# VH-VL binders against Ferredoxin-fold anticodon-binding domain-containing protein 1 (FDXACB1): the designs that were tried, part 6

Target 1, 94 residues: Ferredoxin-fold anticodon-binding domain-containing protein 1 (FDXACB1), of Homo sapiens (Human) (q9brp7r531to624)
Amino acid sequence: LYPPCYVHDVSFWIDQKKGFDELEFHTVARAVSQDTIISIQFLSRFQHPKTQQVSLCYRLTYQTCDKALTQQQVASMQSQFRKEIQQHLYVIPR

## First folded at step 1 (VH-VL)

Design p16 (framework fv_pozelimab)
Fold by ESMFold2-Fast, scan of step 1:
Structure p16 (fold): chain C 94 residues (1-94), chain A 124 residues (1-124), chain B 107 residues (1-107)
Amino acid sequence: as target 1 above (94 residues)
Amino acid sequence: QVQLQESGPGLVKPSETLSLTCTVSGGSISSYYWTWIRQPPGKGLEWIGYIYDSGSTNYNPSLKSRATISVDTSKNQFSLKLSSVTAADTAVYYCARDYEYTWSGDTRYYFDYWGQGTLVTVSS
Amino acid sequence: AIQMTQSPSSLSASVGDRVTITCRASQGIRNDLGWYQQKPGKAPKLLIYAASSLQSGVPSRFAGRGSGTDFTLTISSLQPEDFATYYCLQDYSYPWTFGQGTKVEIK
């Protein structure tokens, strides 16, 4: 019997001058998820040929045996995470 | 001290390309971001875009299809071209330095040096 | 894009008055905000950066406060040279956006 696992991807445009702070990204993820995120995987980097804007895509896996996780709870955490990274990392969700 | 000066035609016909140059003196253009900002008569300020000495640019989405900023480090100049102009592009155009600094571990920006501005009128 | 709204659009004041101008962002911008002064026929001049840090050479009567969405610029004792239009600018997210300006006029 294994605990349920929930996977969510997040994509966002980064600020070309401010850059992207991956350590802060991990810190925000840990805080918002109450430490239920067990992995964060970098998936891709895209640079728009005309605008030169850069977007990044990460995969987040939620899982814990210490607490019962529901799809509703994870969706709420993911929504809050998208909001928090806009505040802390100067990114615009795609 | 660092000084910026805009130059270029003060009158441009509708549908043509507006072309302006900013000359930087008293300091190197290298290792800094440089920006263009415009102000229609009697109105507020609008950011157009920036360039770094590497040629890296970013533009206001409202202007990105028409605006091109370029840099010539050998002449200590950067330039703006805005295509397909209309009367709505009539404005005072400013060049400025977009200064990057660190504040409590975060990167911040401000415009510390400005050119005096040049009026460009779009009219037949 | 982040919308910056200033209040009031204009005000009339006398030398020696305390003047307060406000700036509201449509979303949180931390303290990534600057204040600029523009006199008629002149380029804007930086007064304050990081919401509250006074630029070198700017008189101490200018003070900035705020974080998140609500910001103020205060001139503690208005001088004749302070009659100008004041703009806030957010440097949180591209595109950089200015408020519409607040004109400080002589009574």
Scores: ipSAE 0.000, ipTM 0.592, lowest interface PAE 16.2, mean pLDDT 86

Design s09 (framework fv_sotevtamab)
Fold by ESMFold2-Fast, scan of step 1:
Structure s09 (fold): chain C 94 residues (1-94), chain A 122 residues (1-122), chain B 112 residues (1-112)
Amino acid sequence: as target 1 above (94 residues)
Amino acid sequence: QVQLVQSGAEVKKPGATVKISCKVSGYTFTDYYMHWVQQAPGKGLEWMGRIDPEYGETKYDPKFQGRVTITADTSTDTAYMELSSLRSEDTAVYYCATWGYSYGTDYYFDYWGQGTLVTVSS
Amino acid sequence: DIVMTQSPDSLAVSLGERATINCKSSQSVLYSSNNKNYLAWYQQKPGQPPKLLIYWASTRESGVPDRFSGSGSGTDFTLTISSLQAEDVAVYYCQQYYTYPTFGQGTKLEQL
């Protein structure tokens, strides 16, 4: 009834002068995953005590009813997603 | 008006170190990355690296990593590019250049310094 | 890394005639999420720094004459000067910024 569900967390340092564009983050997630990401959950915010740099952590859930996703497909999409957000959101993957 | 003013021409011997400056005016120095671009005679343009002047974060092209150091002095609104272990092939005009979009890694350049000629000769 | 290749290496065009310069990227520089091509064009005259002409493949920089236009998508791009003026004699460079920046080798535009 329920197709396979895959969960991946992504964490990254944000550029505090540019800020973090959550709308663009969701747009990149939709594009890279071919709309198979059904949920994006904010998990945590960490600020380094000395550097004051901020990191964010999000959980992404992949699922599709069209065809069963493989772990390889999801891992590939997640890898591409990390690369795309680094290039387009002024973030550094953690 | 936005201006990027670079230090004057340098003549160096092989093995020396050169440090060139880029002083900015007309915008907030810490708001935009400052990039450095090399143009060797007969060659095109090569990106060397950039600095975020507010946080001091640097990114370098692997070709120059280990020999190039980019720094920024926010008290004088000046960026520096230091290139060590100079070789004759480092003879080039060096440019500082800036501006990009708020989000992403949009590295195209609407403002350029006048260029600094570095000649490496024995 | 993305390699940028321009053609031709040099081009001679008579005043008032159309000049066309081509640029090819080894990988697509089109970002599907925003539908933008991460491609810029610069003009460089002797003794001067490069001057930005076009960004996002087809957007003209403020102050650039409308005879300059950019077109193309993905891997194949063109800079067109609809009617060459004497002041347009220069070297032209394409640049991708989809990754860390890389430039084409340059096209020297001369008056015929």
Scores: ipSAE 0.000, ipTM 0.581, lowest interface PAE 15.5, mean pLDDT 84

Design s10 (from s09 with heavy chain T98R W99D G100I Y101V S102A Y103T G104S T105W D106G; framework fv_sotevtamab)
Fold by ESMFold2-Fast, scan of step 1:
Structure s10 (fold): chain C 94 residues (1-94), chain A 122 residues (1-122), chain B 112 residues (1-112)
Amino acid sequence: as target 1 above (94 residues)
Amino acid sequence: QVQLVQSGAEVKKPGATVKISCKVSGYTFTDYYMHWVQQAPGKGLEWMGRIDPEYGETKYDPKFQGRVTITADTSTDTAYMELSSLRSEDTAVYYCARDIVATSWGYYFDYWGQGTLVTVSS
Amino acid sequence: DIVMTQSPDSLAVSLGERATINCKSSQSVLYSSNNKNYLAWYQQKPGQPPKLLIYWASTRESGVPDRFSGSGSGTDFTLTISSLQAEDVAVYYCQQYYTYPTFGQGTKLEQL
């Protein structure tokens, strides 16, 4: 049988003056997940009509054959990922 | 000039707790993560965990989880590593190390403390 | 966890000769999107902390002599000292930072 897959979305506001470093975003995702994130998919870009603030949304898929993954373990990694991107990428979770 | 200065050697009995300090100077303490690395004879270098001194957020390697606590005091620019329930195999040199500021995130270390020898013996 | 394995465990090299140390990772540490290898090399002399020599597999840290070079990609990496000096006698460690950091077991370099 195939190992379980867990899917989590992350949305955040970017700092348009500093820009968004997508390469660092991927690097943080790989590090926090201990290589259990197998896919990162861009879902959408939203620009607020009045404030002109931009948010991005990505879908993360967790899966590994090397060890059992639980929903709780993935939730913990996802929570840490949200904290790390706030600190490293100047983003605000949405 | 950047310096990380650790507290002196400790001798402990099995079951005791040890707390090691790492006082920094020459840079803004809250701008860099502070990491702790264990070097036991025969094991090599083992990453224990890190702290973000600005927010107090910690991350630990599962091997040390439950026994290690990393803290930071921003009023004295000092990081601490506390290891409890000491065993003979915890006899090691413990280093604090600063990560390097880079465009891509990742933990590699540009400055290290001098090391603190902890001996656990009965 | 990514396991780092160095070879040999120890080697002896004459002054002025080339020293070569190998490091293998259990998984690739090459991130295809930025084409960077998340690998560093450190030098440790007795009684001293490790000192950063190389990062991003091949970038030499400021102040590190030109005789030190790093090469390799993906899972296989090499640290080369082109002409051994007496002060290079030390233990050398590779470290990956593609995930949370792990180190090789170390290679002891001695003068023959």
Scores: ipSAE 0.005, ipTM 0.589, lowest interface PAE 14.4, mean pLDDT 85

Design s11 (framework fv_sotevtamab)
Fold by ESMFold2-Fast, scan of step 1:
Structure s11 (fold): chain C 94 residues (1-94), chain A 124 residues (1-124), chain B 112 residues (1-112)
Amino acid sequence: as target 1 above (94 residues)
Amino acid sequence: QVQLVQSGAEVKKPGATVKISCKVSGYTFTDYYMHWVQQAPGKGLEWMGRIDPEYGETKYDPKFQGRVTITADTSTDTAYMELSSLRSEDTAVYYCATEYTVSYSGDRYYFDYWGQGTLVTVSS
Amino acid sequence: DIVMTQSPDSLAVSLGERATINCKSSQSVLYSSNNKNYLAWYQQKPGQPPKLLIYWASTRESGVPDRFSGSGSGTDFTLTISSLQAEDVAVYYCQQYYTYPTFGQGTKLEQL
């Protein structure tokens, strides 16, 4: 079988005093996506030269064989994921 | 304009405790750590510790741990440094300083803004 | 702790001439993940707090004159003042921030 694969990137500024908890980031991603995210890939780190503000970019791959996964369902899960990380990881979407 | 204004000079006897303040204006006090740095006469600068003003979390250099206590009052945007069991070698100028955090979750700081310094003299 | 050692302890330079101050760390302050040197330079005049001049070894802080420059990588760093002005008479400190902050002992720069 060749289930559809959906790729979404997420970029955000981190709170440097509180730090970034990558393990919690993975936990939130799995929960929001109902375990349909099969890969989380770190793409890049950007640090502003003077302000020292840091942003991270990750690539999320959604795929499942258990049921048909639609683009709209993935978009909804990605939107919810973006909201959840803002609340629980102290990040600001870029 | 960012300003860090410290309390005035202190003269203490050995064994006493000193508490100095650093009042902040011109930026959001809770957004950055506040640090304390000691400069003894004829010696260089020595980092003592820092506080996260939002949560009260502190980290201290082991040399000062046990004698130094750093606190913050977010209602007055003021940080405090208290040094107990004073010795003559604690005679120094003490600075508060704030920084841009240079890493996600490490003790990797350089200092953009400094208070004017508070001279503490410990003598019998 | 990373120990910072400056040389010379004192330096006298004539106005308009080049001043060079060196700083050596006991361990590398170059972070391989971001390829940055965690090193800063400060200027301190009598009765004043230190003033940030350079960070990331070579990035000049806003408002700092062009005559100030930082160079070096890993364990060996240099602060250069290309043409000494009277106002540059001060003590200069290097600082690493790869770990808990530590400072050099300072270099006193005087007008010859």
Scores: ipSAE 0.000, ipTM 0.561, lowest interface PAE 18.0, mean pLDDT 84

Design s12 (framework fv_sotevtamab)
Fold by ESMFold2-Fast, scan of step 1:
Structure s12 (fold): chain C 94 residues (1-94), chain A 121 residues (1-121), chain B 112 residues (1-112)
Amino acid sequence: as target 1 above (94 residues)
Amino acid sequence: QVQLVQSGAEVKKPGATVKISCKVSGYTFTDYYMHWVQQAPGKGLEWMGRIDPEYGETKYDPKFQGRVTITADTSTDTAYMELSSLRSEDTAVYYCARGLEWLPTYYFDYWGQGTLVTVSS
Amino acid sequence: DIVMTQSPDSLAVSLGERATINCKSSQSVLYSSNNKNYLAWYQQKPGQPPKLLIYWASTRESGVPDRFSGSGSGTDFTLTISSLQAEDVAVYYCQQYYTYPTFGQGTKLEQL
């Protein structure tokens, strides 16, 4: 049987003085999801015309065949992921 | 501020069903899984199962599968554990325990005071 | 299921002396991507529920005295009480949360 998958996009402003650590971003995503995130796809980069602030958007796909994965579990993981990246990667979710 | 308050001790006969409650306060009930843990007299801790209070999703240990039912009532912020077809070896203290939201597999930061269930004729 | 085995089953230590309790998992509870060990320690006194002492193998829960420390990685873990006090007499349990939770059988700590 084909296990259910859940797709969530995340967008955030980066700190251009400190930069964005994409490797750490992937590490946090996999840790928070217990390796249920099977795909992380870069979608877009937006630069604000006046402030010059940069935001990035990524798509995360959650899937596992080892255990039941619920919408609430995924929503909780995604919420925690947003908190963790804000604290450790100096980004502001939008 | 976080409290888990369980219902009082129960004395049951073999074959009966027991239902224990765990009322929570001091946090948003639907944000955390609620787990149930059995401790037989003089024995260690054994995980029975858990519920996601928001969606009603449950997971049970195979040892209790078929006899245990865990439910949650979001209108009263109360979790329940029902154990049927009681046997003398089910005599134990039963705890509800809050799993931290961070991952689906948890350590337990708050515990109820425990409910003693005695099964004897 | 991951099986947790504690040693010794019971331990007697004099007040002021070091107590050491060991915990072994049947498979690694170290998650390589975040370098964290999914291991917790609890203290249980008679008539009371377990109390969380340590999580992530070595992080002390708020309000837990400095004499308690956790160490180890992978499959072998230790809880240390640097100087035993009378109130530390209890049963101690390790617990893994790398998968669905399983507990060690417990170590009873007594005063000599």
Scores: ipSAE 0.000, ipTM 0.564, lowest interface PAE 17.5, mean pLDDT 84

Design s13 (from s09 with heavy chain W99D G100R S102G Y103S T105W D106E Y108T; framework fv_sotevtamab)
Fold by ESMFold2-Fast, scan of step 1:
Structure s13 (fold): chain C 94 residues (1-94), chain A 122 residues (1-122), chain B 112 residues (1-112)
Amino acid sequence: as target 1 above (94 residues)
Amino acid sequence: QVQLVQSGAEVKKPGATVKISCKVSGYTFTDYYMHWVQQAPGKGLEWMGRIDPEYGETKYDPKFQGRVTITADTSTDTAYMELSSLRSEDTAVYYCATDRYGSGWEYTFDYWGQGTLVTVSS
Amino acid sequence: DIVMTQSPDSLAVSLGERATINCKSSQSVLYSSNNKNYLAWYQQKPGQPPKLLIYWASTRESGVPDRFSGSGSGTDFTLTISSLQAEDVAVYYCQQYYTYPTFGQGTKLEQL
């Protein structure tokens, strides 16, 4: 009976002048989730053929044995994470 | 070539505020974060915080939060670090340093200023 | 905060001999998805700012001599100087960048 595992994907457009700060992305994810995100997996990179804008997609997995994690708590954390990355990484959530 | 040139040594009394400058040349100032690192005499290095010069966004280590203010002036390509409510424990060499923004190692420090000694004594 | 601990605090090595410096992190700095260790090494000589030697635990910065090598993964890391030269006398620091950066206390390397 392993603790429940929650998976959420996040997609966003990056600022091509500033680039994407993957380290800051990890830092924000750890902070917002109170270290319940156990993995962050890069899924894809998409470049729009007309606008040349670049979008990245990551998969986040939430799990902890130390706390009772509910789907509602994870949804709240994921919502906050999307808000924080928009403010701190110069990205626009897709 | 890339250069970070800091302002000269300062001597301050307890309770005072110090403001150190870091003028950059040889690269686009707004393309990289500017970090500030403290090194007390005979001690190791402590990251204080950083600024994104293009947007003015700052991040501070909790140890310095509330006393440190980092700013940037894009018209002069100069970053500033202001430390208030000085204590004798703040006696240290302060460095500005750049990272590799957007490459996944943005908090490794490629280029450093020469350092500014701040002495807090009465 | 991730705490970085170096050992030894100081060591003396004869010219031409191997120097080994260790660094331990309180938490893993290995990101499993990209298999990278967010760990750097710096050299600092008296009166100078630190100089980046190694990043990603084992990648040498441009211009750094090949006698410098980094190894390790997760929480335990090593900086090795295969054959000490006089110019290598300095203080060495490890740094993690898995989160906001923290440094080890430093290891002073002296010539025996």
Scores: ipSAE 0.005, ipTM 0.591, lowest interface PAE 14.7, mean pLDDT 84

Design s14 (framework fv_sotevtamab)
Fold by ESMFold2-Fast, scan of step 1:
Structure s14 (fold): chain C 94 residues (1-94), chain A 123 residues (1-123), chain B 112 residues (1-112)
Amino acid sequence: as target 1 above (94 residues)
Amino acid sequence: QVQLVQSGAEVKKPGATVKISCKVSGYTFTDYYMHWVQQAPGKGLEWMGRIDPEYGETKYDPKFQGRVTITADTSTDTAYMELSSLRSEDTAVYYCARSYDILTGYYKYFDYWGQGTLVTVSS
Amino acid sequence: DIVMTQSPDSLAVSLGERATINCKSSQSVLYSSNNKNYLAWYQQKPGQPPKLLIYWASTRESGVPDRFSGSGSGTDFTLTISSLQAEDVAVYYCQQYYTYPTFGQGTKLEQL
């Protein structure tokens, strides 16, 4: 038996002086999703050739068997997650 | 030469408030987090909280029950730690410490420390 | 809240002999995505602040003598001083930074 699985990617520009706290990124993801994010996969790093700005892209997988997860609930969690990382990790979502 | 220089020893009565400073030099103040660590006599080290001097964002250990306030003044490159409602158990040496900055994130190990400030709570 | 436990609480070692200090975390401080252990070691002498010796469990801080080494992964870590010198008499602390920082209770190293 396989509970529903939802996949969302998030991309954002990092502040290169402040850096990017990957551990805090995972902590925020866990908290916002109520532990329903089971996987966070680094997909890519992009550096703009002219501005030298760096963008990171991660894939988040939502799944749980102890809660009824709907697409709308996951969309809401993903939206809140994008807001939280913007406020707490000095990143600009793309 | 990186230096973190703290204010001098304080003697306070129970219920009072103490404010300790940590003035930095030899690096860009806003590029590193500043942490505060408590060490009671003969005891180990306890993290109290930290500030990001560039944005003023703070995070605290819940054990201090809202009694700790950390601030930063970028015009003087000085961080402050204020502890209110002092108890005898708050008698300790307080350290400021810088966390290492890496382009991809901050790590909470401390490469430079202040000399420490002894706060004694007694009458 | 990750609890850090050091052993022994104190030890005495003769000059030139090996000193071994252990540190155990209540949960793993190994982050699988980057394969790094979020663990540091500090040396503290009386009347002085702690001094960083080791970070990422095994990386020696610049200026730290090569007789100091860190090892271990996950929940069990060791600080080794291969040949004790008089200036190494101090209290040693491990610290995790996988979550909000927590320290071990300290190990007092004395000369026998």
Scores: ipSAE 0.000, ipTM 0.590, lowest interface PAE 14.3, mean pLDDT 85

Design s15 (framework fv_sotevtamab)
Fold by ESMFold2-Fast, scan of step 1:
Structure s15 (fold): chain C 94 residues (1-94), chain A 123 residues (1-123), chain B 112 residues (1-112)
Amino acid sequence: as target 1 above (94 residues)
Amino acid sequence: QVQLVQSGAEVKKPGATVKISCKVSGYTFTDYYMHWVQQAPGKGLEWMGRIDPEYGETKYDPKFQGRVTITADTSTDTAYMELSSLRSEDTAVYYCATGYEYTWGSTRYFDYWGQGTLVTVSS
Amino acid sequence: DIVMTQSPDSLAVSLGERATINCKSSQSVLYSSNNKNYLAWYQQKPGQPPKLLIYWASTRESGVPDRFSGSGSGTDFTLTISSLQAEDVAVYYCQQYYTYPTFGQGTKLEQL
């Protein structure tokens, strides 16, 4: 009835000087996923008490009506997404 | 205390290349993106691109991509904007500009501007 | 690209009177997840670079007099000068930063 839906959370440390560009994060997510990410939800912000390092956590939902998505395809896209955000947003995945 | 000081006015022939400098002081050069903005009567203010001086990453507006090159020299705290294949439509004042906000990082709105460099392209 | 359109192109206002400048974006610059409008206003005087007045549509930059205020959301924004002073004669620009930055064409504010 409904196309398969896959949910993945991503957590990462942001650069203390550059911060985090949330709009660019969404742009990278859409590009890497071939527009199969239909939802990006902010879950939490954590600040380390000693280092003051900030970590953000987002939930990504993959789904498309145009084609069947497999768990392996989504895992591959998610892996590429983690790599792209490291390069484009100066973040370090947790 | 924060200052962005640009190089002086340039007069160029069509087809030439111009290179404008922007020397910063009063803040840590590598902490903020440096942006370049063109102001021409027919176009108003147009964003050209930016550089991250810490990592050397650049991003350009597609309208200027292929003709614009933005670089940074961290030893002299100076950013450069080079525009090639100049045409009369490139006659404009060029500004370097920067902005920052703690939560989300370097902004695309600009707290600090250079004084501007007039480039005249005339045959 | 998001197209920014200002109105009017020029405006003449008497000293002490209210000045209102409008800015319209071709698509929304409100990001629903953080409820922020990615919109800034600048003042530019002859021979000078633009000076930031307002960011996030309504937040005044440090040192900007409180007679300057920004309002609006989504696609329609307004810069208001509650009581015009002589030093406020300038060209005013709106700018979106929801995507690659784009600017309005400018509104020239003159004293009547």
Scores: ipSAE 0.006, ipTM 0.655, lowest interface PAE 10.3, mean pLDDT 86

Design s16 (framework fv_sotevtamab)
Fold by ESMFold2-Fast, scan of step 1:
Structure s16 (fold): chain C 94 residues (1-94), chain A 123 residues (1-123), chain B 112 residues (1-112)
Amino acid sequence: as target 1 above (94 residues)
Amino acid sequence: QVQLVQSGAEVKKPGATVKISCKVSGYTFTDYYMHWVQQAPGKGLEWMGRIDPEYGETKYDPKFQGRVTITADTSTDTAYMELSSLRSEDTAVYYCARLPSYGDYVWGYFDYWGQGTLVTVSS
Amino acid sequence: DIVMTQSPDSLAVSLGERATINCKSSQSVLYSSNNKNYLAWYQQKPGQPPKLLIYWASTRESGVPDRFSGSGSGTDFTLTISSLQAEDVAVYYCQQYYTYPTFGQGTKLEQL
């Protein structure tokens, strides 16, 4: 009755001059996951003491009642998501 | 007039290090990523790495990581590619190539290329 | 890594005739969020660097003759030269930029 729920965290360094577009981050997540990501939660912000670079961490929850969603499919989507945000948002995955 | 002008051909012995320069003109050096591409005979074009001249951030292809170092000097608008522990297989033409400012993409197509630098590794 | 495979490896075409070069990616290079294909085509003549012809699969670079056109989406792409000119004899490369850039092995276009 309850479809399986998969949780993955993603951490990345943001570009200080270009900034971070959180709305685009959500758009990329939904597109890559075929709308199976039901929740995106901000977890933490870290600033490196020497370089002053900022890292963000988000939690992504995958779940759908409409399709058979496997751990392998979610792992593949999460891997693709990490690649897409690196290219699209000027972030460096941690 | 955008130009990428590379240093001249080099002949090196196995185990040596080579450093190639790419001097740019006609645009703001820090606004574009600079990439380096190797063209060995029979292997076609292989991406080596890139630098963001504004922040000094580099990314390398794992195949070259550990031997390649890409740097940028904003005072002279020059990018450098240094390749260490040279082998005969590193004999190739090396190109610098610019990623155009077409949006907020980290990877892209290359609109301007340097003329190429031939590096010959022979004993 | 996304592997790019071109076909044929070499092609001979008479002046004025159509030349067709194919490029296949091991994974889709279509980004669904913006509906763009992260695919470019280059021309390289002996002793010269590659020259950009097409980007975003079908957008022609400024100064490139209109006889050059790109088509395709996802994993299958084509570069077409509608009427071969002598100056078009070269090696042609496709390149994806959906991830770390990778190039096809090249297609050598010769005059028949």
Scores: ipSAE 0.000, ipTM 0.589, lowest interface PAE 15.5, mean pLDDT 85

Design u09 (framework fv_ustekinumab)
Fold by ESMFold2-Fast, scan of step 1:
Structure u09 (fold): chain C 94 residues (1-94), chain A 123 residues (1-123), chain B 107 residues (1-107)
Amino acid sequence: as target 1 above (94 residues)
Amino acid sequence: EVQLVQSGAEVKKPGESLKISCKGSGYSFTNYWLGWVRQMPGKGLDWIGIIYPDDSDTRYSPSFQGQVTMSVDKSITTAYLQWNSLKASDTAMYYCARGYTYVWGSYRYFDYWGQGTLVTVSS
Amino acid sequence: DIQMTQSPSSLSASVGDRVTITCRASQGISNYLAWYQQKPEKAPKSLIYAASSLQSGVPSRFSGSGSGTDFTLTISSLQPEDFATYYCQQYDSYPWTFGQGTKLEIK
């Protein structure tokens, strides 16, 4: 049987002066999730018409075959990931 | 126009300290990463590190971590590369370069370069 | 560290020739690849970023292509001022690494 799969989206404003490091984004995701994130999908880019600020949205899929992965564990990992990207990538979660 | 102007050539002995400079003009100095690249005589390019002038956030190549220090003085739009104790192996041309970033696109590459500072370390 | 390998290490070409220089990354770097031109005794000049985007002010005879691990710099019609050493650089992950350089001699 296939283990449970959890999907969470994350959206954030990027710092256009420092730029967005997509490789570091993936690195942080792997570290925070203990390698349970199996897929990271870019969903959209939004640019505010007046401020010109840019927001990105990604979809993360959590799954592991070695142990039961609970909704609460995934929610905790997602919350930690949101905090870590804020610190490491100069982004503001939306 | 974007310009990076570096300090003049240096001739030093092993064990001496040195601080070279790179002055930016024609752009918002605090809003772009500033990098340093070494080129040994007759060799290719070797990345040292980058510094963000607004908050002095630094990223060093492992080969240079602990060997040199990057710093900035925002009031005069100048970045510095410093050695506490020079070695003969530090003999090289040192370039500073501005890191350019895309509005949406991750990392930075170098879009404008200084003219270089030749550092010669010999007994 | 990501190793960048350039080929050839040197080549000779005539004015008007089409010149191709190749750069290979030891692992996937998407399109995070820049090309620089360095003339003798001068600082490097940015030519191309994001594998294929021309830096402002660079002549249209220069073009870049590739993604992942294999990249190419092409000069469609070589000019006398193009004699130089060309370097590729990956900026996908730290530490940033350069290729060894390709020396182009114009005849």
Scores: ipSAE 0.007, ipTM 0.598, lowest interface PAE 9.6, mean pLDDT 86

